# Designs tried in a protein design chat: VHH binders against Putative lipid kinase MamU (mamU). Part 9

Target 1, 297 residues: Putative lipid kinase MamU (mamU), of Paramagnetospirillum magneticum (q2w8p4)
Amino acid sequence: MRIAAIINERAGTVACLSPPVVAARLSAIWTSLGHQAHVTLAEGKDMGRAIRKACRDPAVHAVIIGGGDGSLSRSLKHVVGSGKSLGVLPLGTMNYVARQFGVPFDLDRAAVALADAVPTPTDLGRVNDRFFLIRACLGAFPEFIRSRDEARRKGGSFLDGALAGLTGLARGHRLIEAELIGPDVQARIATSFFMVSNNMCRDSDPFQLERERMDGATLGVYIGQGAGPFSLMDLGLQVAMGRWASNEALIRGSLPWLEIRTRQRKPLVSIDGEVEKMEAPFRFDILPGVLPMLVPK
Key: E = the ipSAE of ESMFold2; O = the ipSAE of OpenDDE; V2 = 0.75 times the mean of E and O plus 0.25 times the DockQ between their complexes.

## First folded at step 2 (VHH)

Design m04b (from m04 with L57Y; framework vhh_podentamig1; at its last look DockQ between E and O 0.61; V2 from the best seeds 0.00; counts 0 for: pae O 10.9 > 2)
Fold by ESMFold2, look of step 2:
Structure m04b (fold): chain B 297 residues (1-297), chain A 120 residues (1-120)
Amino acid sequence: as target 1 above (297 residues)
Amino acid sequence: EVQLVESGGGLVQPGRSLTLSCAASGFTFSLYAYGWYRQAPGKQRELVAAIWGGSTYYADSVKGRFTISRDNAKNSIYLQMNSLRPEDTALYYCAAGTYFSLDSYEFDYWGQGTQVTVSS
């Protein structure tokens, strides 16, 4: 097939292995398997431009994005409706999307697996006009991410970023006051955080962000009902370490759509791990089967 | 469309147990708070127990004897009442709330109640 691969050259794995080496290895693998592959190295806003160009190219069959979940999340708007299949190389830190679809974390094995993959219709979440493949959050997690990123931009190490994130979580602990509206729900809540996932997460630990399926045509809705500031800090520590905790007070629901009307007009939200300000109210939808993902066999 | 239907009431001897059930319909069940109230003859209605997610509340008069639980798959709420006393005799109501927080429950929907009578 005709592959356009766009690789974030600043992703940790790419930088460690050298961007030109990564591009050469990917090109060699796909060519040896009979595909026509064009590999582009990019960073920052040039990633978006390259992805948009590939999605508009009528000769391209598949777009493969190499980077972390954030790089993928920002590109979804270009891929939806383009007619292209979407593949992901796990070149970031957590790589939740690659994990969800069983893409190997070894670069060479991932490249081979994607070349042999079957395009599979996959659901997408939407909040207002933004797509998400994993989840969107309000509350404790957006402040953690923001504080961590700010510390790293000031020249801090990974550990300094993690510590700043935990400090931000402690300082930003506030109950979210909001009204929830859905097909069979009308409720006012005050909660420590609110998460909407693309399909339901696995029952044992929804914070792992692994979903039971990606074609269930439903949102997963999770409302935190736990814990004072110290318990919230412990949860943040586990998140920072890539671990998740069970929480008996976690409210879970399955809905085709939901609106949340927060008291704050423009709170911080986290969309697939990327933090931004977004104006309330928030309308969540599920878009069944709109994304043909390359899923390894 | 929105309904709460209680069942499981009856006459029991002191020291025995009963389980009350409440079937809920017309809600996105898992996202609401639920409670049990009781009204004894000649008394005001009182909140006995409440549940939202994993968080529970119990009135002091029943703490340690009554247990509230929910089953999201069956859209049902239960009140397990152990070591029943004559003063537990009351009409028991299931309630559902549209407003909830960590330390308050506000209920807008009510069932018709089920009678529990504790006597010999």
Scores: ipSAE 0.097, ipTM 0.565, lowest interface PAE 6.2, mean pLDDT 80
Fold by OpenDDE, look of step 2:
Formats: C-alpha cells, sequence, structure tokens
Structure m04b (fold): chain B 297 residues (1-297), chain A 120 residues (1-120)
C-alpha cells in the first residue's frame, strides 16, 4: 500500500531523536516491507495541511500520524470520509489511542505493526462538529490540562505539570451548571467533572483510559457526584488508584447522543486532551464505524 | 412516560424490618439521583434518604436504621428499613431528580407512594 506519514516534529519522541533520522528510518522500514511510503515532517498549521493533502491524494491508502493524541484528533476531520485508513505512531506523551489499539511504543515495532495492520471500522464521538476519538470533558479537567500544559511548555517535567494541574484545580475549579437533554433524559446538573467518551471506559490505569470496545456505538457519559473541590479530590484519589470507571463518585451512563446546555456561554472544553473554548450548547453524538483505523494484528 | 413505582410497604410490628423498592422507567436511570421521602399524617413530607452515585444521605431520625441502595441493572432503588418504630409510619415516596450540589437536591419525578404502618 501507499502510506503517507505525517510526523509532528514537536512530538516528544521525535524531538529527542533527529526528525530527519526518524523520517528516514520509517521510510526505510515501510519500503523494506514492500510499501510505498512518503514521510513528511511538519508542525503546527503545516501538519493540518500535510494531512489534508494526504487524505485528498487518490494514490494514498493509509495516513499515519506521528504524534500525540491531539495531533491524531485534529486529523480526524480530514480522514473521515476520505476513504483513507488512519494509523498512529505513538510519539506523544500519553498516547491513549495507540494504547487502545495496541500499537507498540517502540518506533520500529510500531512501524512494522502498522504496515501489517488491518483497517478496522471504529466509532467516533462528535461534539459540535468536532470529532473526538477518546473523550471530551467539561468542568475542572480542562483547567487541569491547561495548567499542566502551561507548566510543561515552560520546561517543567511531567511531574511538574501534574502538580501544576492539581494546584490549578485547588485554586479555582470550574463548576459546570448545565441542562442535559438526551433520548430519555432531561435533567439539570452542577458538577466539576463531566466527561463524554467514545464508547464506555473500563477500570484501568488512569493514564490509559481504555474503552471496553471501540465499536459499541455509544457514548460514555460520566458525571461527578460533587460540585465542590472535595469531591474532586476524592475522585482524584480513586483515579490514582486505577478505579475511576467504577468510581462511586461518578454517575455513569450510555447514550447515543446528548445535548448539554451550559450556563456558561463559552466554557473550556478538552477534546482528546486538547483544551479550547467552545460555544454552548454542546451536542454530542456517536458515529458508528466511520473511521477505518489501522489496528495491529 | 416516566414512572416510579413503589412497592414493599405494609403493616409491621415495631422492631421488624421492611424493604421498599422503587422501579423506575422512562428515563436514563443512571444519570439521576434518587430519594425516599415520607409523609406522616398531619406532617410535612420529609426526605428520609437519598443516593447520588455511591454517596448517600440519611435523615437523623433514620440514620443507622435505614439503608438506601440502587441497582442500575434493574433500574431500581431500595430502602432497607430496620428496627422500625411507630413514628416511621408514613406514606413513603420514591423520587428521581437532579443533584445540583453537595447541599441541594431537586427531584423531578415522584411515585405514588407506598404505605408503611408500624404498629403493635
Amino acid sequence: as target 1 above (297 residues)
Amino acid sequence: EVQLVESGGGLVQPGRSLTLSCAASGFTFSLYAYGWYRQAPGKQRELVAAIWGGSTYYADSVKGRFTISRDNAKNSIYLQMNSLRPEDTALYYCAAGTYFSLDSYEFDYWGQGTQVTVSS
């Protein structure tokens, strides 16, 4: 097959390695396995352009994104409907998607695995025309992520980022007051933790966020039981213990769609770990099997 | 149509136990908070117990004697009442609603109630 690989030059793993060397290595591996591969190094807006170009190329069969979950998430709008398969090289920090689909974290092994991977129909979540592969969050979590990332950008370690995030939460958590509207639900809530996931999550390492399946055609809805900082702390402790999905502090539900009308006009939202302001209301839905993911055998 | 249907009420002697059940239908069960209210003759309706996720609330008058629980698979709420007293005599209502904060509950749906009478 013809592979178009777009590698984020700013991705942590790539930055530690010479980007050109990484590109050459990937190309060599795929070529040796009988594939045609074009590797593009890009960053920022150039990533999107490169991805778009690849997705519009009729000769390309697979688009492989080298980066983090954010890079992958941003690629979705181009890949969906393009007829291309999507692969991920786990070159980011968390790499939830790679973990979900069993992509090796070793670069060479990942490249080999992806070359022999089978396109597998995968569900996608959507919030206001934005696709997400993992989760979208409202409330305190976007703030946590923002603070964490800010610390990291300033040269902080992973731990520094985490501490910064927690400190951010302690100083000012965001309460979401909202009306929920679903197929059989109409309720008002106030919570600091609101998460919508692509399919239901299972108990796992909090840094894995494993889904039960990626083809269940449902959204997972998780709502914190508390609106205050103490509830968040408790939740945090439970998450740290790897018991977040079954956490008693969470109300869990499965829905095909959900509308959230927040009092805040433009709250912070995290989409696959990327934080942005998004205008309310929020319409969530699940798109069954719309994404052909390269899943290693 | 949203429905809450209580069951399990009846006449019991003091010191005995009774379990009330509330079957919910017509809405996404797992996304709601639930409560048991009771209204005795000539008295105002009072919250007896509530459950949000795994967290529970109990009125002081029933603390240590009553236990509220939920079964998401059965879309049901339960109230285990132990060591019943004559003063527990009331019409018991199941309610479903919104949890807004640690200190406030708002229930949107109510059952018809089940009578509990504790008498020697």
Scores: ipSAE 0.000, ipTM 0.257, lowest interface PAE 10.9, mean pLDDT 84
ESMFold2 (binder alone), look of step 2: mean pLDDT 82; pTM 0.824

Design m04c (framework vhh_vobarilizumab_d1; at its last look DockQ between E and O 0.01; V2 from the best seeds 0.00; counts 0 for: pae E 20.3 > 2, placed apart)
Fold by ESMFold2, look of step 2:
Structure m04c (fold): chain B 297 residues (1-297), chain A 121 residues (1-121)
Amino acid sequence: as target 1 above (297 residues)
Amino acid sequence: EVQLVESGGGLVQPGGSLRLSCAASGFTFSLYAMAWYRQAPGKGRELVAGIWSGGSTSYADSVKGRFTISRDNAKNTLYLQMNSLRPEDTAVYYCAAGTYFSLDSYEFDYWGQGTLVTVSS
């Protein structure tokens, strides 16, 4: 196959091994396996340009992105509808997406696994104009990420970023007040945490990185229990009828779409770990099977 | 083969309304960003309104509040409702489709043939 790989040269693994060495190694591996590979080193805004160019190249069959989850998340808009298969190399710090699809974390093994992968139709989540592979969150989690990122951008260490993230969680204890609208539900909520995932999270745990499946054609919806007696009253009937599962910490459901109308007009959202401002209302849906993902077997 | 076919143009008096339609075929409509552009006589082509695959919209300042872009993914059709038309809205209106990009910096792969809108008394 004809592979266009775009590698973030600032990713920790790439920087540690030297970007040209990583590029040469990947090219050698894929060539030895019978593929035609073009490996591009890029950073920052040049990542998006390189990915877009590869997605528009009629000779390219697969686009492989090497970097952190943020680089991948921002690039989904270029890949969807392009006709290309998407592969992910785990070259960032957390590599949530690579973990979800079982890509080995060793660079050489990852390259081999992706070259032998079967393009697999994969569901994609959408909120307003943004795609997501893993999840989108409101509440405490976005504030943690924002605070951590701000500290790191100002030259802080990893530990400084972790400390800033903890203070962001403290500030994020404010309740989200919103109206939730779905196919068979309309409810007012007040919660510290709201998450929508692409398919249901494993073990019904909203912080679990892995999904039960990526082809179930559903969103997972996870709502943290509020502090007040009225915070989730409108959902009480749905819980009593068994439409939503509930425990002391959260309410969960499976929906093909939903809308949430927050009181705050433009809150921070976390989309696949990347924090951005987005104007309410938030319209979520699932796009079944639209992404041909290179999934190792 | 990808086709975008506009309709609904015509002659209308100032203050009137028109609804433009764009019938799309040959691609997965629900995954594409769609836009209306216009080209007045002697001028370049300009964006009028865009709508992303996720439903977010953007409008040129000159049409904001008067025009409404919408899409019907079940019918593979893009619409532009044009209210309170003015003589300066006179132009050929084009339907465009492209991959999912930001509305402020997108490129479009496919274009329709255009439909003429004339606003005159």
Scores: ipSAE 0.000, ipTM 0.141, lowest interface PAE 20.3, mean pLDDT 76
Fold by OpenDDE, look of step 2:
Structure m04c (fold): chain B 297 residues (1-297), chain A 121 residues (1-121)
Amino acid sequence: as target 1 above (297 residues)
Amino acid sequence: EVQLVESGGGLVQPGGSLRLSCAASGFTFSLYAMAWYRQAPGKGRELVAGIWSGGSTSYADSVKGRFTISRDNAKNTLYLQMNSLRPEDTAVYYCAAGTYFSLDSYEFDYWGQGTLVTVSS
């Protein structure tokens, strides 16, 4: 097959190995396996352009994104409907998607695995025309992520980032007041933790966010029980223990779609780990099997 | 249409046991907190027990250790196991569905019609 690989130059693993070296290595591996591969190094807006170009190329069969979950998430708008299969090289920090689909974290092994991977129809979540593979969050979590990332951008270590995030939470949490509207749901809520996931999540390592399946054609909805800092702290502890998805501290449900009407006009939203302001109301839905994902055998 | 239908009430002797059920329909059961209330003759309605979707429970002091609230999300059913019943437990018991997303406030959106529990010798 013909592979177009777009590698995020800013990805942690890439920075450590040298971007040109990574590119050459990937190209060599795929070529040796009988594939045609074009590897592009890019960052920022250039990455998006490269992805778009690859998705529009009729000769390309697979688009492989080297980076974190954010890079992968941003690629979705180009890949969906393009006819291309999507692969991920786990070169980011958390790499939830790679974990979900069993992509090795070793670069060489990952490259080999992806070359022999099978395009598998995968569900996508959507919020206001934005796709997500993992989750979208409202409330305190986006602020946590923002604070964490800000610290990291300033040269902080992973621990520095984590500490910054926690400190942010301790200083204040963002309460989401909203009306929920679903197929058979109408409720008012006030919570600091609101998460919508692509399919239901299982109890697992807090750094994996394992889904039960990626083809269940449902959204997972998770709402914190408490609006106060104590409830949030308790939830945090449970998450750290890997017992969050089934924890009593959460209201959970499965829905094909959900509308959230927040009092806040433009709250912070975390989409696959990236934080942005998004204008309310929020319409969530699930798109069954719309993404052909490269799943290692 | 949302429906909460209580069942299992009746006459029981002091020290006896009853199990109440509430069948829910018309809403996503798993997303709601559920509760049992009761109203004795001449008294106001009071909370007996509450349960979150995840299983966290709360009880009135008067029923702690005797009553157990539980739910089956697959069956959209709420239960109240009542043991060691006392005459003062005599009341109409109501099933309620609502939201509890703050530390201090329950808002119930739906109520059943109630089932009578009479504890008498």
Scores: ipSAE 0.005, ipTM 0.271, lowest interface PAE 10.6, mean pLDDT 84
ESMFold2 (binder alone), look of step 2: mean pLDDT 86; pTM 0.864

## First folded at step 4 (VHH; framework vhh_podentamig1)

Design n1 (from m04a with L31F; at its last look DockQ between E and O 0.05; V2 from the best seeds 0.00; counts 0 for: pae E 6.2 > 2, SAP .692 > .668, placed apart)
Fold by ESMFold2, look of step 4:
Order: C-alpha cells, then structure tokens, then sequence
Structure n1 (fold): chain B 297 residues (1-297), chain A 120 residues (1-120)
C-alpha cells in the first residue's frame, strides 16, 4: 500500500535515536515489506501541514503518525473524512493510543505490525471543535498534568513529576460548577473532576485508559463523587500511582452526547493528555466509526 | 417528564419490616442523588436516608434499622425499613437531586409519596 508517514522529530524517542535514523529505518522496513513509503520529519505547524497534505493526496492509502498522544490528537482533524487509514507509531512517552490498539512499543515491531494491519472502523470523541481518541477531562486532572509537566521540564524524575502533580492538585484545586444537559439529563454538579471518554472504560480500571471496545458508539461519562480535600488527595495519589482502589468514588454513565455549561468561561481542559484553555459551553459528541484505524492482528 | 413514583407503603405492626420502592424515569438515572424523606402529620418534612454513588447517609433516628439502596439497571431506589416503630408513621417521599446537594439537603424532584402507618 502507499504509506505517508509523518514523524514528529521533537518527540522524545525520535530525538534520542536521531530523526534521520528513525526515518531511514522506517522507510527500509516498509519498502522491504513491499509497500511504497514516504517518511516526512516535521515539528510544530509543519506537522499539521504535512499530515493535511498527505490526507488530501489521492495516491496515499494510509497515513502513519509518529509521536506522542498529543501530536496524534491535534492531527485527527486532518484525518477524519479524508478516506485514509490511520496508523500510530508509539514514539512518545505514554503512548496511550498505541497501547489501546495493541501496537508494539518497539519501533521495528510497530512498523512491521502496521504494515500488516487491518483498517478497522473506530469511534471518535469530539468536544466543540476538537477531536479526541481517548478522553477529555475538566478539573483536577488538567491541574495535575500541568504541575507534573513543569517538574519534568525542570529535569525531575517521573516520581518527582508525580509528586509535583499531587502538590499542584492540592494547591490548584477547583470545583467544577456546571449544568449538564443531554438526552434525559438536566442536572447541576459540583465536582473535583469530570471525564468524558471515547467509549466506556473497562469496569475495573477506568484510569488506565483501557476501553472494552472502540466501536460501541457511546461516550463514557465519569464524575468524581469526592469533592472534599481528603477525597481529592486520595484520588490524586491513586492516579499518580496508576491505580484505582474503588469505582464507588465515581458516578458513571453512557451517553451519545452531552453539553456542559461551566461557571468559568475558559477553564483548563485536558484532551488526550494535552492541556489547553477552552471556552464554555462544551458540547461532547460520539462519532461512530468515522476513523479507520490500522489495528495490528 | 421527570417522574418519581413511590410504592410499597401500607399498614404494619410495630417491629415488622417494610420495603419502599421508587421508580425513576425521564432522566439519566446514574447522574442523580436520591433520598427518602418523610412527613408525619403536623410535622416538618425530614430526611430519612440518601444515596449518591456508593455513599449513603441516614438520619440518626433510623440508623441501624433502615437501609437505602439503588439499582441502576432498573432505575429504582429502595428503602428497607426494619424494626418499625409507631414514630416511623409518615408519608414517605422519594426525591432526586445533584449528588452534591445532599450535604445542603437540596432536592429538585419529588414523588407524590407513599403512606407508612405503624400501629398498635
């Protein structure tokens, strides 16, 4: 098949291995497997432009994006509706999307697996004008991420980042006061965090970002029950340790759409791990089957 | 459009048990907190029990005797009332509201009530 691969040269794995070496390795693997492959190195706005160009090229069958979850998340707007299959190389830090679809983390194995992959219709989440593959969050989670990332930029370890995230959560704690509007929903909430996922998370472990399926045509909606300082600290510790002790701390539901009207006009949001300010109100939708993902066998 | 319908009330002897049910419709059940209130003749309405997520709250006068529960699959809330006393005689209301309104005892939706009479 005709592959256009766009690799974020700023991604940690790519930077460590040298971007030209990564590009040459990928090209060599795919051509040895009988595919026509063009590998482009890009960063920043050039990444989006390269992806959009590949998606508009009628000769291209598959677009493979290499980088972290943030690079992928911001590029989804170019892939949706393009007619191209989307593949993901796990070249970032957490690589939640690659994990969800079973893409090997080893570069060579990932490249081989994607070359043999089957295009699989996959649901996509949307909040206002942004797509998300994994989840979007309001409240405590974006504060945790911002504080963790600041500590990691200063050269801190993973544990230093996690600890900084917890302290930032405690200092920057903000209740989300909002009106929820949806199918048979008219409610007011006050909570420490709010999470909307693409499909429902696995019942036993919603914070590991694993989905039971990616074709269920539903949003997962999760609302933190604990709003007090002790509940928030316990939640933050569990998130920092990658564990969740009790599903009883969450109000959970399944909806095809939801509107959230927050009291704050431009709260901090997290979309697939990347934080930004976004103007309320927030309209969430599930878009069934709109994304043909290259899923390894 | 939002409806709360109580059932299961009746006349019972002191020391016996009764189960109240409340069927909820017209909203996404899991996003709301639920409570049972009661009002005896000539008295103010009082909270009996509330449930939100996995957390429950009970009035001191019923703690250890009454149990609130919910069934998300059936969109229903229950009040199991054991060791009933004449003082439990009241009209029992099912109520729904946001889960954080319970510490302020604010409920937005109410049923018509079901009578519980504990006599002799």
Amino acid sequence: as target 1 above (297 residues)
Amino acid sequence: EVQLVESGGGLVQPGRSLTLSCAASGFTFSFYAYGWYRQAPGKQRELVAAIWGGDTLYADSVKGRFTISRDNAKNSIYLQMNSLRPEDTALYYCAAGTYFSLDSYEFDYWGQGTQVTVSS
Scores: ipSAE 0.098, ipTM 0.543, lowest interface PAE 6.2, mean pLDDT 79
Fold by OpenDDE, look of step 4:
Structure n1 (fold): chain B 297 residues (1-297), chain A 120 residues (1-120)
Amino acid sequence: as target 1 above (297 residues)
Amino acid sequence: EVQLVESGGGLVQPGRSLTLSCAASGFTFSFYAYGWYRQAPGKQRELVAAIWGGDTLYADSVKGRFTISRDNAKNSIYLQMNSLRPEDTALYYCAAGTYFSLDSYEFDYWGQGTQVTVSS
């Protein structure tokens, strides 16, 4: 097959190995396995341009994104409907997608695995015309992420960032008050933690977000309940520990669609780990099998 | 529409006990914070007690005497007031809120209040 690989030059793993070296290695591996491969190093806006170009090329069969979950998420708008299969090289920090689909974290092994991978129909979540592969969050989590990232930009360690985020939440927090509208659901709630996931999450290892399947044609909805100052800390800990199904503080549901009407016009939203302001209301739905993902055998 | 309706107020003698109730409707009860405020004649409204999940907060003047609790099944909060004093005389308000800080709560919904009078 013909592979177009777009590698984020600023991805942590790439930076450590030298981007040109990584590109050459990937090209060599895929070529040796009988594929035609073109590897592009890019960053920022150029990455998007490269992805778009690859997705429009009729000769390309697969688009492989080298980067984190954010890079992958940003590629979705180009890949969906293009007829191309999407692969991921886990070059980011968390690499939830790679983990979900069993892509090795070793670069060489990942390249080999992807070359022999099978395009597998995968569900996509959507919020207000934006695709997400993992999850979208409202409430304390986006705020936490923003604070964390800000601290890290100032030269702080990962731990420093996490502490900064937690401290911020502890100082004061306003719950997201919202009206929920869905199949057989109509409720007014207030919560610090609102997560909509692509398919239902199972209990996992700490700091993981795993699904039993990515083709269940459902959204997972998780809402934190009763989260006062100390309760919120406990909720955060449980979430961090991967207790998605067993955590009684989380109200969970499986829905094909959900509308969230918040009081706040433009709250912070986390989409696949990227934080932005998005205008309410929020309309969530699931798109069954619309994304062919390269899944290693 | 969100509604908070207080009950249980009345006239009591010093040293006696009284339990206030507040029934909430119009939202999912278990998600909100709740509190009791009171306003005595000529004084400012003051926080008496608050509850959010399992977390509780009390004014110093009522610590050890008053207990705030909640019943999710009944969509109600309660204020058990023991060892009542004349200075506890006030109009007591039930409140529901969505904001907390280290040292304060903000409430968005209020009841009409129930009168508590402590007098010999």
Scores: ipSAE 0.679, ipTM 0.840, lowest interface PAE 0.6, mean pLDDT 92
ESMFold2 (binder alone), look of step 4: mean pLDDT 81; pTM 0.826

Design n2 (from m04a with T28I L102Y; at its last look DockQ between E and O 0.01; V2 from the best seeds 0.00; counts 0 for: pae E 23.6 > 2, grease 33.1 > 24.2, SAP .942 > .668, placed apart)
Fold by ESMFold2, look of step 4:
Structure n2 (fold): chain B 297 residues (1-297), chain A 120 residues (1-120)
Amino acid sequence: as target 1 above (297 residues)
Amino acid sequence: EVQLVESGGGLVQPGRSLTLSCAASGFIFSLYAYGWYRQAPGKQRELVAAIWGGDTLYADSVKGRFTISRDNAKNSIYLQMNSLRPEDTALYYCAAGTYFSYDSYEFDYWGQGTQVTVSS
């Protein structure tokens, strides 16, 4: 196949190897397997431009993005509707997407696995006009991520970033007050965080944010039980009248769409691990099967 | 194992051209990625251009003026430098590698450098 690979030259694994060496290895592997590949090194705005250019090129069959989950998340708008398949190389820190689809973390094995993969229709989450492949969060998680990212940009290590994130959580103890509106939901809540995932997360591995499937055509909705004087059970009784479940930490549900109207006009939101301010209300829906992902066998 | 020897530097007037060459010796020239770096007095080394397989990378300051190339038969890497400016004055290094540190963006092997001076 004709492969356009766009590699974030500042991504973690690329930073541990020379960017030209990474590009040469990928090109050599795909050529040896009978593919035609063009590997582009880029960063920042040049990543998006290179990806858009590849998605518009009629000769290209597959676009492979090498980087972390953030680079991938920002690129989804270029891939959806392009007719191209999307592959990911796990060159970032957490690589949740690569984990979800079983892409090997070894560079050579990942390149081989993607070359043999077949496009698989994959659901995509949307909040307002932004796509997400993993999840979106409101509340304490965005504050943790922002603090971690600031420490890393100032030259801190991963461990320093994690410590800075914990400090940010201590500062971001504010409860989210919001109205929830959905198919059989009309409720007011107060919680420490709110998470909407692309499909339901596995119950056995909620920390890793792995989904049971990526073609279930549903949002996963998770509401923290939280600390404070407000009880989610008292406010969320209407939520519980649907098909929601509860344990000591979370209330969870499955919905095809959801609107969240927060009292704060422009809270911090984490979308696939990237923190930004976004104006309420937040309109979530699921787009079934719109993303053809290259999934290893 | 790999040794890199630069040549072709010198004094040139602004607007003129120079071709730098880097002779690589050691095992299997085609298995390495190569780059040209430069270092002006009092400044840090910066990447000018790199080549690997059929692909190239250029610093923004030299795009359209400089061209990196290689000749596998001669085990040599070239930097064609056109439209030279006084700001291009620097010690130019050839580099080769299969590894670099995230903190420094360095190649594994370095030449001793060749001086390019652009002045009237």
Scores: ipSAE 0.000, ipTM 0.097, lowest interface PAE 23.6, mean pLDDT 75
Fold by OpenDDE, look of step 4:
Structure n2 (fold): chain B 297 residues (1-297), chain A 120 residues (1-120)
Amino acid sequence: as target 1 above (297 residues)
Amino acid sequence: EVQLVESGGGLVQPGRSLTLSCAASGFIFSLYAYGWYRQAPGKQRELVAAIWGGDTLYADSVKGRFTISRDNAKNSIYLQMNSLRPEDTALYYCAAGTYFSYDSYEFDYWGQGTQVTVSS
């Protein structure tokens, strides 16, 4: 097959290995396995352009994104409907997508695995015309992420960032108050933690977010209970420990769609780890099998 | 529509006990914070007790005497008032809120209040 690989030059793993070296290695591996591969190093706006170009090329069969979950998420708008298969090289920090689909974290092994991977129809979540592959969050989590990232930009360690985020939340927090509308639900809610996932999450290892399947044609809806300082801390710890299915502090639901009407007009939203302001109301739905993902055998 | 309805108020003698109840409707009960306020004649409204998740807060004047609790199954909060004093005489309000800090709570919804009178 013909592979177009777009590698994020700013991805942590790439930066450590030298981007040109990584590109050469990937090209060599895929070529040796009988494929035609073009590897592009890019960052920022150039990455988007490269992805778009690849998705529009009728000769390309697969688009492989080298980067984190954010890079992958931003590629979805180009890949969906293009007829191309999407692969991921886990070059980010968390690499939830790569983990979900069993892509090795070793670069060489990942390249080999992707070359022999099978395009597999995968569900895709959507919120107000934005696709997400993992999750979208409202409430304290986007705020936490913002604070964390700000601290790290100033030269702080991962721990420093986490502490900064937690400290901010501990000082004071206003719950997201909203009207929740679904097929069989209409309720007023208030919560510090609202998550919509692509398919239902199972219990996982700490700091993981795993699904039993990515073709269940459903959204997972999670609403955090307990809004006091200690309750919020406990909720955060349970979430961090990967207790998605067994955590009694989470109200869980499986829905094909939902609408959230928040009091805030433009709250912070986290989409696959990327934080942005988005205008309410928020309309969520699931798109069954619309994304062909390269899944290693 | 969000509604909070207080009950259980009345006239009691000093040293006696009274339990106030507040029934909530119009939202998912377990997701909100709750509190009891009181307003005595000629005085400002003051926080008596608050409950947010499992966390509780009490005014110094009622610590050790009053207990706030919640029953999610009944969508209700309670204020158990023991060792009542004449200075506890006030109109008691139930409240629901969505904001907390280390030292304060903000409430957005209020009941109509129930009168508590402590007198010999």
Scores: ipSAE 0.496, ipTM 0.762, lowest interface PAE 0.9, mean pLDDT 90
ESMFold2 (binder alone), look of step 4: mean pLDDT 81; pTM 0.825

